# Designs tried in a protein design chat: miniprotein binders against q9h3h3. Part 193

Target 1, 235 residues: q9h3h3
Amino acid sequence: EDGFTAEHLAAEAMAADMDPWLVFDARTTPATELDAWLAKYPPSQVTRYGDPGSPNSEPVGWIAVYGQGYSPNSGDVQGLQAAWEALQTSGRPITPGTLRQLAITHHVLSGKWLMHLAPGFKLDHAWAGIARAVVEGQLQVAKVSPRAKEGGRQVICVYTDDFTDRLGVLEADSAIRAAGIKCLLTYKPDVYTYLGIYRANRWHLCPTLYESRFQLGGSARGSRVLDRANNVELT
Key: E = the ipSAE of ESMFold2; O = the ipSAE of OpenDDE; V2 = 0.75 times the mean of E and O plus 0.25 times the DockQ between their complexes.

## First folded at step 15 (miniprotein)

Design yE35
Fold by ESMFold2-Fast, scan of step 15:
Formats: sequence, C-alpha cells, structure tokens
Structure yE35 (fold): chain B 235 residues (1-235), chain A 85 residues (1-85)
Amino acid sequence: as target 1 above (235 residues)
Amino acid sequence: SPELIRWMIRMLLRFAELLLKRAEELFKEGTDPEEAKELLEFVQRLLRMAIQLAEKLGNEELLERAEELIERAEELLEKLEELKK
C-alpha cells in the first residue's frame, strides 16, 4: 500500500515493540481509574513519534491494557527462529501443520484477533469497549497502535494465550462482540509474525487462521467464525 | 537472555544498514530528499536502540558497529541539510 519494502515494515514493527508503551495495568491500578486513562489517551490522538500538541510528547509504540490475570509468556522465540531456518534448509514441505508443530515445540502459542479502523471517534469508542472488557476480566490483554505520521488505519489487537485452543479463541471472539464490536475480525498466530510470514509469502501460507463476521438479527452466537486455513466453519 | 538480546542487536543493525544504503542511493541520485531524511531519522532511532542493548549486553564489537553506522547516518543527514541551504 505505502510502497515500503518488506525490510522497512519489519523494522517498523520491531521499533514499535521496543519503543515505550502507554499501559493501563489492572494488576496494579484500580479499575475506577480506567475511564480517566481512556479519556487522556484516545488512540486517534496519541502520535507514534510524539507531538507537543498531542497527549504524548515522546514516542509511543503501543497503547495497552493488561487484565488482572495477565502473565506474559512469549515462549522460546529464538529456538523457533533457529528451527525455522533449519526447516527451510532441509527442503521439507512448509505447511500450516509444520508451523503449528514448530510453535508447539517452542511454546510460541499466543495469537491475536485484529481489527483495523480509521482514526476517529469510532476507533476510540471500539478501543474503550475492548479496554473495559479486559479490565472486567472477559479478555486477557489488548493493545492498539498510535496514529502514524503518514496516516492510515490503526489496529486493535486482542490476545489469547494459545492459538491451538479453539475454545479460547472463540471465547475471545464472543467477548469482543459482547463489547459492541461489529467490524470484521481476523485472527493471526504470533508464530507467523515472529517468522516474518505476511500476505504474498513464498510458501503461499495464509497468515490469517480465523475470520469472524458479525451477524445482526437473531444469530445464535452473534458472529460467524471461519477457519481460513482449513476452510471450515466453527460456528 | 543474552542470546536473544544479541539477536535483536544484529537485526536492528541489519535493518539500519539496509535503510541507510537506500538513503545513500537516494542522495546520490538526487531524488526524494524528504524520503532520504525520513529514512535517516528512522535509521538513527534503530541504531540508538541497538546502542542501548549493546551497552546492556556489554558487547563492545556490536556497540562499535552501531556507532559507525550512526556516524555515517549523521554525516549523510548533514549533507542533505546543506543542500537545502
């Protein structure tokens, strides 16, 4: 879209993860403080590299909310990457099943529901709903990107601990819908991100494992979830 | 872990060098000076991150490499600013 190289996009992703985050941590902060925090840091106004006229004067990589039970578990990312290089050198077929096994072996199991929204009131409202669901315990952790200098859509990421746990992935989808979110959601395992597997990769892998579409007007579950990798409806 | 930090430093240095070379090409061609400046500013950010990690790790070789690249980026940025004058 932007005409950036794959290396440039990967560098920007790494920099965002390493730059300071604005965090509401429900493990140490009373839930009653959330509304004031959300009003102070609306994602449509927080700037990526800081601006005296915005809520932040310094760079912000992500705006995040940690639930009371949140316990980070990144797994063995280095071991995963070494095994990936070995797999590529081996000449063995690279499939979704092969990546799943690498992820399990190295305990890199987290994944996330993604929603992309234009900067504005709708983004800020959606983020507030997700943040409240995290603090109330219906979701575990979430983050939203700040506004980029070049503009474009921002992303809200809602994490689950284990992308192989279908029930956990579906429970997160239900909680997102219960928070009032009606836009398209896509689910991506973090293993794809750590290995640099994006759309149009050389192995023709679909980085989106699940897709969720809202169903208005009497749907039993409120959404239809599809397993994109296997083309199977889960709901 | 020290191994993860070392890997992160090497990735930052690799990204910085690739983007710096692109900025150098744009300067040499005389095209897109604003893009070259944006790339150089981002390269400096990546290199500052690499320097902090290298200092924490105590790896003098990686620190020296990062310092070489940041000086090279600063020199090119100064040349671009001089052309504006």
Scores: ipSAE 0.599, ipTM 0.891, lowest interface PAE 1.1, mean pLDDT 86

Design yE36
Fold by ESMFold2-Fast, scan of step 15:
Structure yE36 (fold): chain B 235 residues (1-235), chain A 85 residues (1-85)
Amino acid sequence: as target 1 above (235 residues)
Amino acid sequence: SPELIRWLIRMLLRFAELLLKRAEELFKEGTDPEEAKELLEFVQRLLRMAIQLAEKLGNEELLERAEELIERAEELLEKLEELKK
């Protein structure tokens, strides 16, 4: 049951990545066009498979905004996957440390802050805030899932270049909070996504590295960040 | 790279087969036919992606495998629709 759930989530993620994306690319599109684009494609209304009455007639895997300085770097995903197969065959323990080392060796360093919101005004408002922060240069790149056929929560992903750079991860959290976001955030390295580390994985690993909670007053950053693996507060 | 594309096709086929088996189990148990149908529709989508990649790669073996699985999914979907009558 656990393996089925993790593999099902991995399959859905792969399908979404391979379907067409709706992209606002600030590297080639004037920032003045963003508000019209956001109004045309609110994530609560864009459907995964192009339902009648939605803004899209064709499937959409992701809705994304690329910052002006964004430079894609996925690393050596092929080498990562070959090394992962070898590690599993070796019988060596699979831990956060061994996954971190594989990621570093193969330059698969990107990661993302995740927020899950129900379809509606709050989701669309949060996405608009994140999209503006990306276009204005406070964040590098972000994407949001379209509305699923069965409903349920949608996810906003806000990327950073290097999950091993704690300062960079925390700076992204601060920028998200400055954009007006108050919901729970969790941080996941892309290596975990590529290797199928989701909830209830067979290696019993926590699927995220950090958790951020909005804090009214007190914190200079507007949030409290927890290192989930070590159970240590960073802010 | 061709090797990465081949790996992606293999993963899509593995996931499609796993989900297809789950749909077959639901059909046999006679429980949650709506979930079985949704799984089969998703399986068909994964397999169409695998077919597209296999065609671009020019790999006949992977293409044949994907076509076999999509045919099996279509047959089960037809049986589910018939059972609703």
Scores: ipSAE 0.074, ipTM 0.572, lowest interface PAE 5.1, mean pLDDT 84

Design yE37
Fold by ESMFold2-Fast, scan of step 15:
Structure yE37 (fold): chain B 235 residues (1-235), chain A 85 residues (1-85)
Amino acid sequence: as target 1 above (235 residues)
Amino acid sequence: SPELIRWQIRMLLRFAELLLKRAEELFKEGTDPEEAKELLEFVQRLLRMAIQLAEKLGNEELLERAEELIERAEELLEKLEELKK
């Protein structure tokens, strides 16, 4: 059924958010401890549900690094969810524009750049680069999924405060590229995550707002960024 | 807030029921027992989370609903494994 995959992915995301997290918090931990922490918890070895052979014996939902200036603000998620239910029953068209307006009204503005990598050295190296950028202040906060039982691709999420702030979203992309990341990046507003907008959603919405591709021979920026919602090239 | 926790429980129950129904469909079709088993194991995890939250919230109605669904999932998982014997 159309929408089943989106509901399943939403369920997995909710479960991961609710399970314990392994966190390096630069607000309370000296930056000098980061390299040891990264060596202790490489994401390719940390298992989703725990294993005696892995760094964790208990379930881990996410491995995260909080920057020194990180100040979480989820907005009015409850009001957003109530308004979403009302919108669905109203018969009004559900579009990127209507979701954007709901997000603004309820101050649910955060979003994230996503990169998907197979378990292994490249994932661990990419995560280490992102984590150092967060601790050094070039990025605000990031997390990476642990290894699933099936060994599928893992995701690194790099957050920004406001998905409507195009310059801020582009600055984060530049910082990710400066950290040595060359894979495809897609940007997803947290409002889509809260409302269960994933691949194969029932409203046929693209689950991401922006796409960033590494551009060989490109000038200083290093990437081509496309606004998928408005079909506009930003770089 | 209690309202947010109640919403989280309802979402977990909704997801669990949807995935459980999918596992039941696969069981009836006899097509993909490995996928059905994986779905049921995940359903049990979602329901255990719902039970913990319902217990902390002190909501007997939501706790009872979660317990009903987890028993249903456990029963189906046992029948699925027995069928392979």
Scores: ipSAE 0.610, ipTM 0.880, lowest interface PAE 1.2, mean pLDDT 87

Design yE38
Fold by ESMFold2-Fast, scan of step 15:
Structure yE38 (fold): chain B 235 residues (1-235), chain A 85 residues (1-85)
Amino acid sequence: as target 1 above (235 residues)
Amino acid sequence: SPELIKWKIRMLLRFAELLLKRAEELFKEGTDPEEAKELLEFVQRLLRMAIQLAEKLGNEELLERAEELIERAEELLEKLEELKK
């Protein structure tokens, strides 16, 4: 049962990625249609498995907004998985550094800022702000989870191309803050998601690399960012 | 690629087996029938995804494995529903 929560979270993430997505794609859709789309699909009302009374009657894995210049690059996920199996059987220590090396070798570099909010107005307002920032070109891509039937917190994910590029990660944080977001943010590289590194992982790794806290009246960036893996302040 | 699709099927089957085992444990303990039912419904979703991918890939071995697991999940779900009646 050790690690059961991590495996369950990994299964849910895989299922969500494979179920249909509701997408506003700014590469093919005029920005003027965003407000109507956001009104039609508020994340607090879109249900994970569909409901005749909700905006969706069919399952929805994610609600996403793609920026006009967005060009996804997932890297060599297949090679990463093979290398991960080899690492687990090799006896080599499984550390943040080892996982970073695997990610670089296989070009699995994307990552995301995460914010967890309860269903309701605050979630919908935060998502609308992020979506507008994406369509306006300040962020590249974002997605938000639909409402689970048990009504737990939902997650907004704001992606960056390269988790090893600290400047890019910090620029995304600044853009999120400029969009009016004041809640706690944590940053997770996609390599951790692909390998099932969650809160209750059996290797006892911290599941996120960075933490951002809103700073009222002080920082020029609007937030303090901590490197959790190395316990170093970046801002 | 066919290799990536096979990996996805195998991961879905692995997750389904793990969660199904947990649902079986909950059923045996008799402590959380609603949690067991929710796990089984999710297991069935994972297995339906695996079946769809296995059919598209034309892999009879993986399809048979997925069908075996979904039958096991359906049997346990039926037993759980009977407890409510």
Scores: ipSAE 0.631, ipTM 0.885, lowest interface PAE 1.0, mean pLDDT 87

Design yE39
Fold by ESMFold2-Fast, scan of step 15:
Structure yE39 (fold): chain B 235 residues (1-235), chain A 85 residues (1-85)
Amino acid sequence: as target 1 above (235 residues)
Amino acid sequence: SPELILWKIRMLLRFAELLLKRAEELFKEGTDPEEAKELLEFVQRLLRMAIQLAEKLGNEELLERAEELIERAEELLEKLEELKK
């Protein structure tokens, strides 16, 4: 069930955001402490609701690294939500352009590159690479989900401050590849997440704007990036 | 801001009620009691968050609503546990 699944995912996302986070904040913590922090909190071992056998005894919503220049700005999410409900009630067409305009109007501009990996060494290694890139200033902020009770893949999210800034989104992809990441990446604006729009929604909106695939040799970037909305290759 | 806290409480209560209704459906179907139990535990988590925010806001009506839903969830969990006995 599409509607039930979307609401359940939205509820889980809200709960994760509200539960405590494990944060390495490079604005207040020396970069030299990062390796010890990564060793203490490998994402494959940190559990969502805590376990005496894991690094955490209490619930953890996210494991995050903030860069030195990170300045959080979620925009006006409440205003966005109200405008979205008004739009749905109005009966006007709901399109990618309409959502883009709502996001711009309410300054809800952040977005993220997503990678999904199974719990284990490869996840922990990928997260360590991303975390180091954040602390070194090549990326602004990133987070990774803790291990779910049921198991399954975990997600690493690498944020950019403005999804309408294509060059900035592509620069983040380049930095992720430079950190040694070779898996599939997809880019999603946070406006879709705040509105609870996931794959298979009733408006047939694709919440993924870009897709990045690693290529061995040939490309200076090391990846091929596709604009999924326009079906155009950018790199 | 009080407006943001109010919005969060309303969203938590909406999600909790929707998921609680789903847990009640699963209980009636009788085919997956562990899924119903896990869903109810999550519902209780959402409601505890709503109660904490309602207390912070000082909104007695929302607090009472959250407490009503948590009692309903607890009753269903008790029924699921009794099926094991």
Scores: ipSAE 0.629, ipTM 0.887, lowest interface PAE 1.0, mean pLDDT 87

Design yE4
Fold by ESMFold2-Fast, scan of step 15:
Structure yE4 (fold): chain B 235 residues (1-235), chain A 85 residues (1-85)
Amino acid sequence: as target 1 above (235 residues)
Amino acid sequence: SPELIRWKIRILLRFAELLLKRAEELFKEGTDPEEAKELLEFVQRLLRMAIQLAEKLGNEELLERAEELIERAEELLEKLEELKK
């Protein structure tokens, strides 16, 4: 039921994007308000649909922090999807390189570092660290999922403007590590998300471009970053 | 903007229909009615989003399609609840 799982994940992602978000926007809100906001909306307690006892009475799709310099640009997602349909009917091989080229052509360049954590203190502490790094200007924007009805892990997403800018992706990883994050990180371009390409896909494409592992007392970077496509260590 | 909204509605309707069919299969198999119910509640949520967008766009055809699917989901949910009693 790989096809059903992929469609279900895509539907959930779309619903979350369209539902209201709880946003701390550093472009319009003083940085001094952040600690109170984080205390009011810890992600382990904010529920997806506003369950009794949660801080929210309404559904919440995402909890987000926007940096002072944040300027969203999703590119031409509609054009990307039209080109994807054309690619599938063309008979041309569907490869990471082909998808990269579609993303560049349609300016759908954003990507994100992902971390999955169980609800609890560790998740809330990690999110607080990321949120402070965003407000202080070390990261551009981040979001965290609310607690799902079924439970399970929640995800923190830390965005970069351009997944083809390897140095920018690595700089974001360094900032995440500097914020005290020690868990496994994986990097995914948003083009895969917009096209509904998850782990289980019929083209056997790996949507993860990079993987970052914390390195205890090791490198100056605090992490080891792997290029998943080429199995080459970058750091 | 109107074309992007139309595209979003069509994608929501496609997802809702696929997930609704899955819920119908689960009902037919008689397995895990709680999973089918949760799936139908999610389908209804997707359709309410589609209805909101279709109303703002003023597209009666898409609105009618969304309403048709939500009625179908409601009928199946009633059947599931009846089986519990």
Scores: ipSAE 0.451, ipTM 0.818, lowest interface PAE 1.8, mean pLDDT 86

Design yE40
Fold by ESMFold2-Fast, scan of step 15:
Structure yE40 (fold): chain B 235 residues (1-235), chain A 85 residues (1-85)
Amino acid sequence: as target 1 above (235 residues)
Amino acid sequence: SPELIYWKIRMLLRFAELLLKRAEELFKEGTDPEEAKELLEFVQRLLRMAIQLAEKLGNEELLERAEELIERAEELLEKLEELKK
């Protein structure tokens, strides 16, 4: 079951990536247009497969905001997957260290802070805050899932370009908190996503590198960030 | 690139086959018909994506494979709908 669940999540992620996206692209659209775009496409109302009663009549895989300097670089995902197959057949241990090495070798370095929220005002408000931070340059790029047919929680993904750059990952967390986000955040490198390593994987790997919890009031940082692998607080 | 498109088609077909086999198992067991239906609807979506890419790539072998799988999914979906009637 666990292996099936991981493959199913990978299939859903691939389908969402391939379906049309609703994009606010700050590289070509004035920042003054953002508020109208957010009002037109609140993620709690945009449906995954389209509905005449929603803002979209056609399928939407993701709702995304691209920052002014956004330049997509997925690295060599195909080379990563070939190396992953070779690693599995080699008998070499599958560890966080070997995955990190594969990611670096193939330049698959991006990662993301994830937050899961139920459809509704809190989701839409959180997304609006993140979108504004992206357009204003505090974050690079973000996306949010549309509302699924089955309901359930939606996910906001806030990307950083290099998961090995701890300072950059922490700076993104600070910008998310400065945008008013108070919910739990977890950070996952995209290499885990491309290899289909989700919760309950057969290699017993934790795909979450960091966890961020809102800290009340007068902290200089505004959050507590935990290194999940070493069980050490970084802030 | 043609290589990237080929890889995407292969992954879509692999996922579709896995999910289709699961839907077939659920139908055979006589359990969770709504879950089987939802899996089949998703399988059909993955296969339509594969067909569109295979047509653009001009790869008849991948196109035929995708069409075979979508036909199997449609047949199973019809059987599930018949059980409701």
Scores: ipSAE 0.613, ipTM 0.880, lowest interface PAE 1.0, mean pLDDT 86

Design yE41 (at its last look DockQ between E and O 0.76; V2 from the best seeds 0.00; counts 0 for: pae E 1.55 > 1.5)
Fold by ESMFold2, look of step 16:
Structure yE41 (fold): chain B 235 residues (1-235), chain A 85 residues (1-85)
Amino acid sequence: as target 1 above (235 residues)
Amino acid sequence: SPELIRWKIRMLLRFAELLLERAEELFKEGTDPEEAKELLEFVQRLLRMAIQLAEKLGNEELLERAEELIERAEELLEKLEELKK
């Protein structure tokens, strides 16, 4: 246990969510301004707490791009949480199917593809490709973490509206690959975040639903997507 | 909404307490006081966020809990600073 326990990572994510974000919002900003914005705020140079010499003087929790059609919809999070507490005291088993049903019932269906990259050119290039895909309408919303003080890996999150819509999740994977991204992608439904369920949880739930690996000469999408819960290939 | 704000405060307090307990374990081990100090500084940031939300909500019970935890974190941070001297 290196101090990157599931609890620490979840706490960092929550703190970042609550700090200010740097946002390019295509709904209010011309697309022609995107490249200048990307050059001003490369994720490898934007620091979490506004270090000297960085482009930001204030803390930044996330760097984000909102697409033209972005419409935030978290669903019935309050009802989800109440039902979750009732389920925990009911004595009924808690399984991935249980979480799926709660998410469906309360319309908390969003999820995200995640990629982890070291600071540097590859991260900035990957982010720029994702940001352009969002502004061009192939993806709806994405965010990237700023650089941490110790310079560890950063994360790009690419959101989809509905983790139960496998075609939509696969289409997002394809758009990510079309942006030139070849690293491992993992997909996590947001329901786990809203319920405070992390990797080392007492129910042994795995928050990763899908994994995507880039594969040359395979499908037109260039990736192999595995359903981690059922150990079956979707592509 | 007020319900979402209460949920955020409870989660911040849960994380802060868990990480504070880890910092206390690191202090007892004595292996890396800088890691313990950085963890405590992060715990303080979580608790300041919780305090701000609790004040905004007007919830005295959550505010008192957050203040108890931040006092505990400050005490441990002071102990770590004394070890450096």
Scores: ipSAE 0.472, ipTM 0.840, lowest interface PAE 1.5, mean pLDDT 87
Fold by OpenDDE base, look of step 16:
Structure yE41 (fold): chain B 235 residues (1-235), chain A 85 residues (1-85)
Amino acid sequence: as target 1 above (235 residues)
Amino acid sequence: SPELIRWKIRMLLRFAELLLERAEELFKEGTDPEEAKELLEFVQRLLRMAIQLAEKLGNEELLERAEELIERAEELLEKLEELKK
C-alpha cells in the first residue's frame, strides 16, 4: 500500500469515528441480549451509509461492543501532540523508542489488534466470537467496520489498554484465537493515529508493532507473535 | 476539549486537501469519472465535518480554510458533471 492509500484509509477511519456507532454495552445491557443484537446488526449487512434494505437507515461509523471493564481513557492526547510538535521542530531524531516514551509520558497507551475479513458469514461469525469474548470479559472492547459499497474487506479492531504491556497484548491475541479467529492479526498503538503517523511516513516509522500468525498444532496460544521492531518472536 | 477539536479539524482538512489533490489528478488523467466523483463526495463529507467542528469551536481561520476547500471540491464536481453530459 502506498502512502496515499494509507492516508485515505486513515481518513475513512477518522470519518467513521465521527459518525454514529451501533454499540452493545455490556455494562448496561444484559449479556442475554447479545445474540439478538448480533442477529439484528450483522456487520456484513450493516452499511456504512445506511443503504436501502440495510439494518441501518443512517450512516454507521462502527459497530462496537463494550465489556464490563471497559473504561475509556485516552490519556493526555493534547500534551502528546504538543510534545510531538516540539520534537519535530527540534530536529532531534525520531525513533520508535521516541514515540514509545512520548506515549508513556502522556499516558496514551491504548492499542489494537486488527484483522481484515471479507464480508459474509465468516466475518459475522468472527465478530460474534469477538463480541462474546468481550461480553464474557476476556476482552475489553472491540469494534468492526460496516460494509462499504464496494464490498471491500471489513476490519475488526480489538483494543488493549497498554501497548507497552506485552503480556496484555499477548493475552488479547490468545483470546482472539480462542474465539476461533485464524487470520493474520496486526497490532497498532493508537499513539501513531493521534500523531498522524501512517504507512510510508517521512520518519520511516512502522505503526505495526506486532504480527500474529495462527499456527496449527502450536502451543496453547495457537499463534506466533512477531515483534516487528526487533524481528523477534515473542511466543 | 478545544485542543482535540482543533486537532480533528486540522486532520480533516489535511485529509481533505490530500484527497482533493488526488481527485484533481484523476480528473486530469481522464480516469474513471466515477472514481473521482466518489472521492470528491468523500472530501465534501470530511469538510462538512470540519466546518461543523470549526463552527462549534468558533475558529474562523479553520472555518475559512474548510470553506475554501469545499468550494474547490464543488467546482471539480461540477466539471465532472459537465463532462458526463
Scores: ipSAE 0.585, ipTM 0.869, lowest interface PAE 0.7, mean pLDDT 90
Fold by ESMFold2-Fast, scan of step 15:
Structure yE41 (fold): chain B 235 residues (1-235), chain A 85 residues (1-85)
Amino acid sequence: as target 1 above (235 residues)
Amino acid sequence: SPELIRWKIRMLLRFAELLLERAEELFKEGTDPEEAKELLEFVQRLLRMAIQLAEKLGNEELLERAEELIERAEELLEKLEELKK
């Protein structure tokens, strides 16, 4: 069923979070080391489970870059989960608005811009651009998935602190575009990830809040950002 | 937080059981045994994570549950390998 796909994606996300990560941490590592680190661990070559011939001998859940000012804050995830269980039991409608309310109440505010690319040069080049933007301070933190055993597209996640801060979300989009990224971007709040809202969820919710499409024109390289929930263009 | 660790163990066990049931259904259908095998390998990975956390937490009931599921997964994987022959 459709529900099975959402559960499977949630299981894979949990496993990836719990497996070891390859991290370039700009809080403790000089920026001059970044290019060598990127050359050592291109995401198209790092395998999920450490295949022979890959740069890694052990499983890797994520490849991440932390900015100098990065300060993780997950909020009250446990309280969020208890409230979510109560909400489902109550019979009240499950909507984007009720999820937003739960997230705000429990301070689970982070979110991320997502881009999906096939393994290869384009993915590695896009990741290098994002990683440099993080280390230079234009973005706070980002991660990219390793190559799956079966192949398929990989995902780059670029995080912001507060999905309710529209200006902050748009500033991150601008920084991603300034880094040379031209593909489709979608924005997902972490509350959706914690509650298992993926494609094919049983509540039929769109799993992302915003969509960004590249536009080439004028003196600025911009994008058109759409608020999916309200069907309103923001740029 | 011990409570957060318990929640993680329970979620791993829940996912493992759901994926294991899917692998069992594929086995009964008799189609695409490689997909079932890949699901079972992932189920075993989830269960090994659950066992590691349960051991650190010292929760014998969760540990026993994880061990029961991993035995069930191993049995199904052996049956799939026999079909291959």
Scores: ipSAE 0.668, ipTM 0.896, lowest interface PAE 0.9, mean pLDDT 87
ESMFold2 (binder alone), look of step 16: mean pLDDT 85; pTM 0.824

Design yE42
Fold by ESMFold2-Fast, scan of step 15:
Structure yE42 (fold): chain B 235 residues (1-235), chain A 85 residues (1-85)
Amino acid sequence: as target 1 above (235 residues)
Amino acid sequence: SPELIRWKIRMLLRFAELLLLRAEELFKEGTDPEEAKELLEFVQRLLRMAIQLAEKLGNEELLERAEELIERAEELLEKLEELKK
């Protein structure tokens, strides 16, 4: 039941990662070209499998923007997967602590702030704000899903290098808010994604580590960030 | 690395087989033929990815496995299309 849903979501994630990406790479492309690129590839119009009426005629897995200092490090995902299979066959308890240790052991530390938005102007505007923040150096890297054939919400992912670095995670949240984003944000370590642990999983684990809600305070704006595991408010 | 490519092929084949089995189950139950068709189209996509990687790797065994699964998916798609006529 839940196993099938988790495997299906994992399969879709793998396919998206392996299909071509549309990338604005600030390491090799002048920042002045960003606005034209954003106008050419608005995520609400880019289709997952290509369409004559869309900006793309062939499949697109993700639309991404890389900052000048971006240096990808996925860790040892293959070793993580092998260790995960061994853990499942061992009969040992599968807990947040066990997954955290597995992630640390295999150096799979990245994580991401997620926002889910319906296709349309609000999505495209939010993505443009995030993309500019990345190119300006306030965020490291981000991507947004193309429009699915079946419709539904699209997701913007804003990455941080280390989900165990709380300060870094909070700094990314601040930068997202400074970019004008006001919707709900949730933070998920990539280890959960690589292991196929989603909302409804058989281990009853919450894949969301942090939650951020927009809030105005006095003469400044900011967010309320909650540690979902401990139900402790961080900001 | 060749090992990473082999791992990716095996994961694609595992996912394709699992989803194909689900599509076969839906067909047998007579439940939601459009869902089964969409699932099979995705299965075919995963298998085409596996075939491209297997060809690049030069692994005939994995290539043959992917071709077996894609033929099975095509046969089920034909049966689903017959139900619409």
Scores: ipSAE 0.595, ipTM 0.876, lowest interface PAE 1.1, mean pLDDT 86

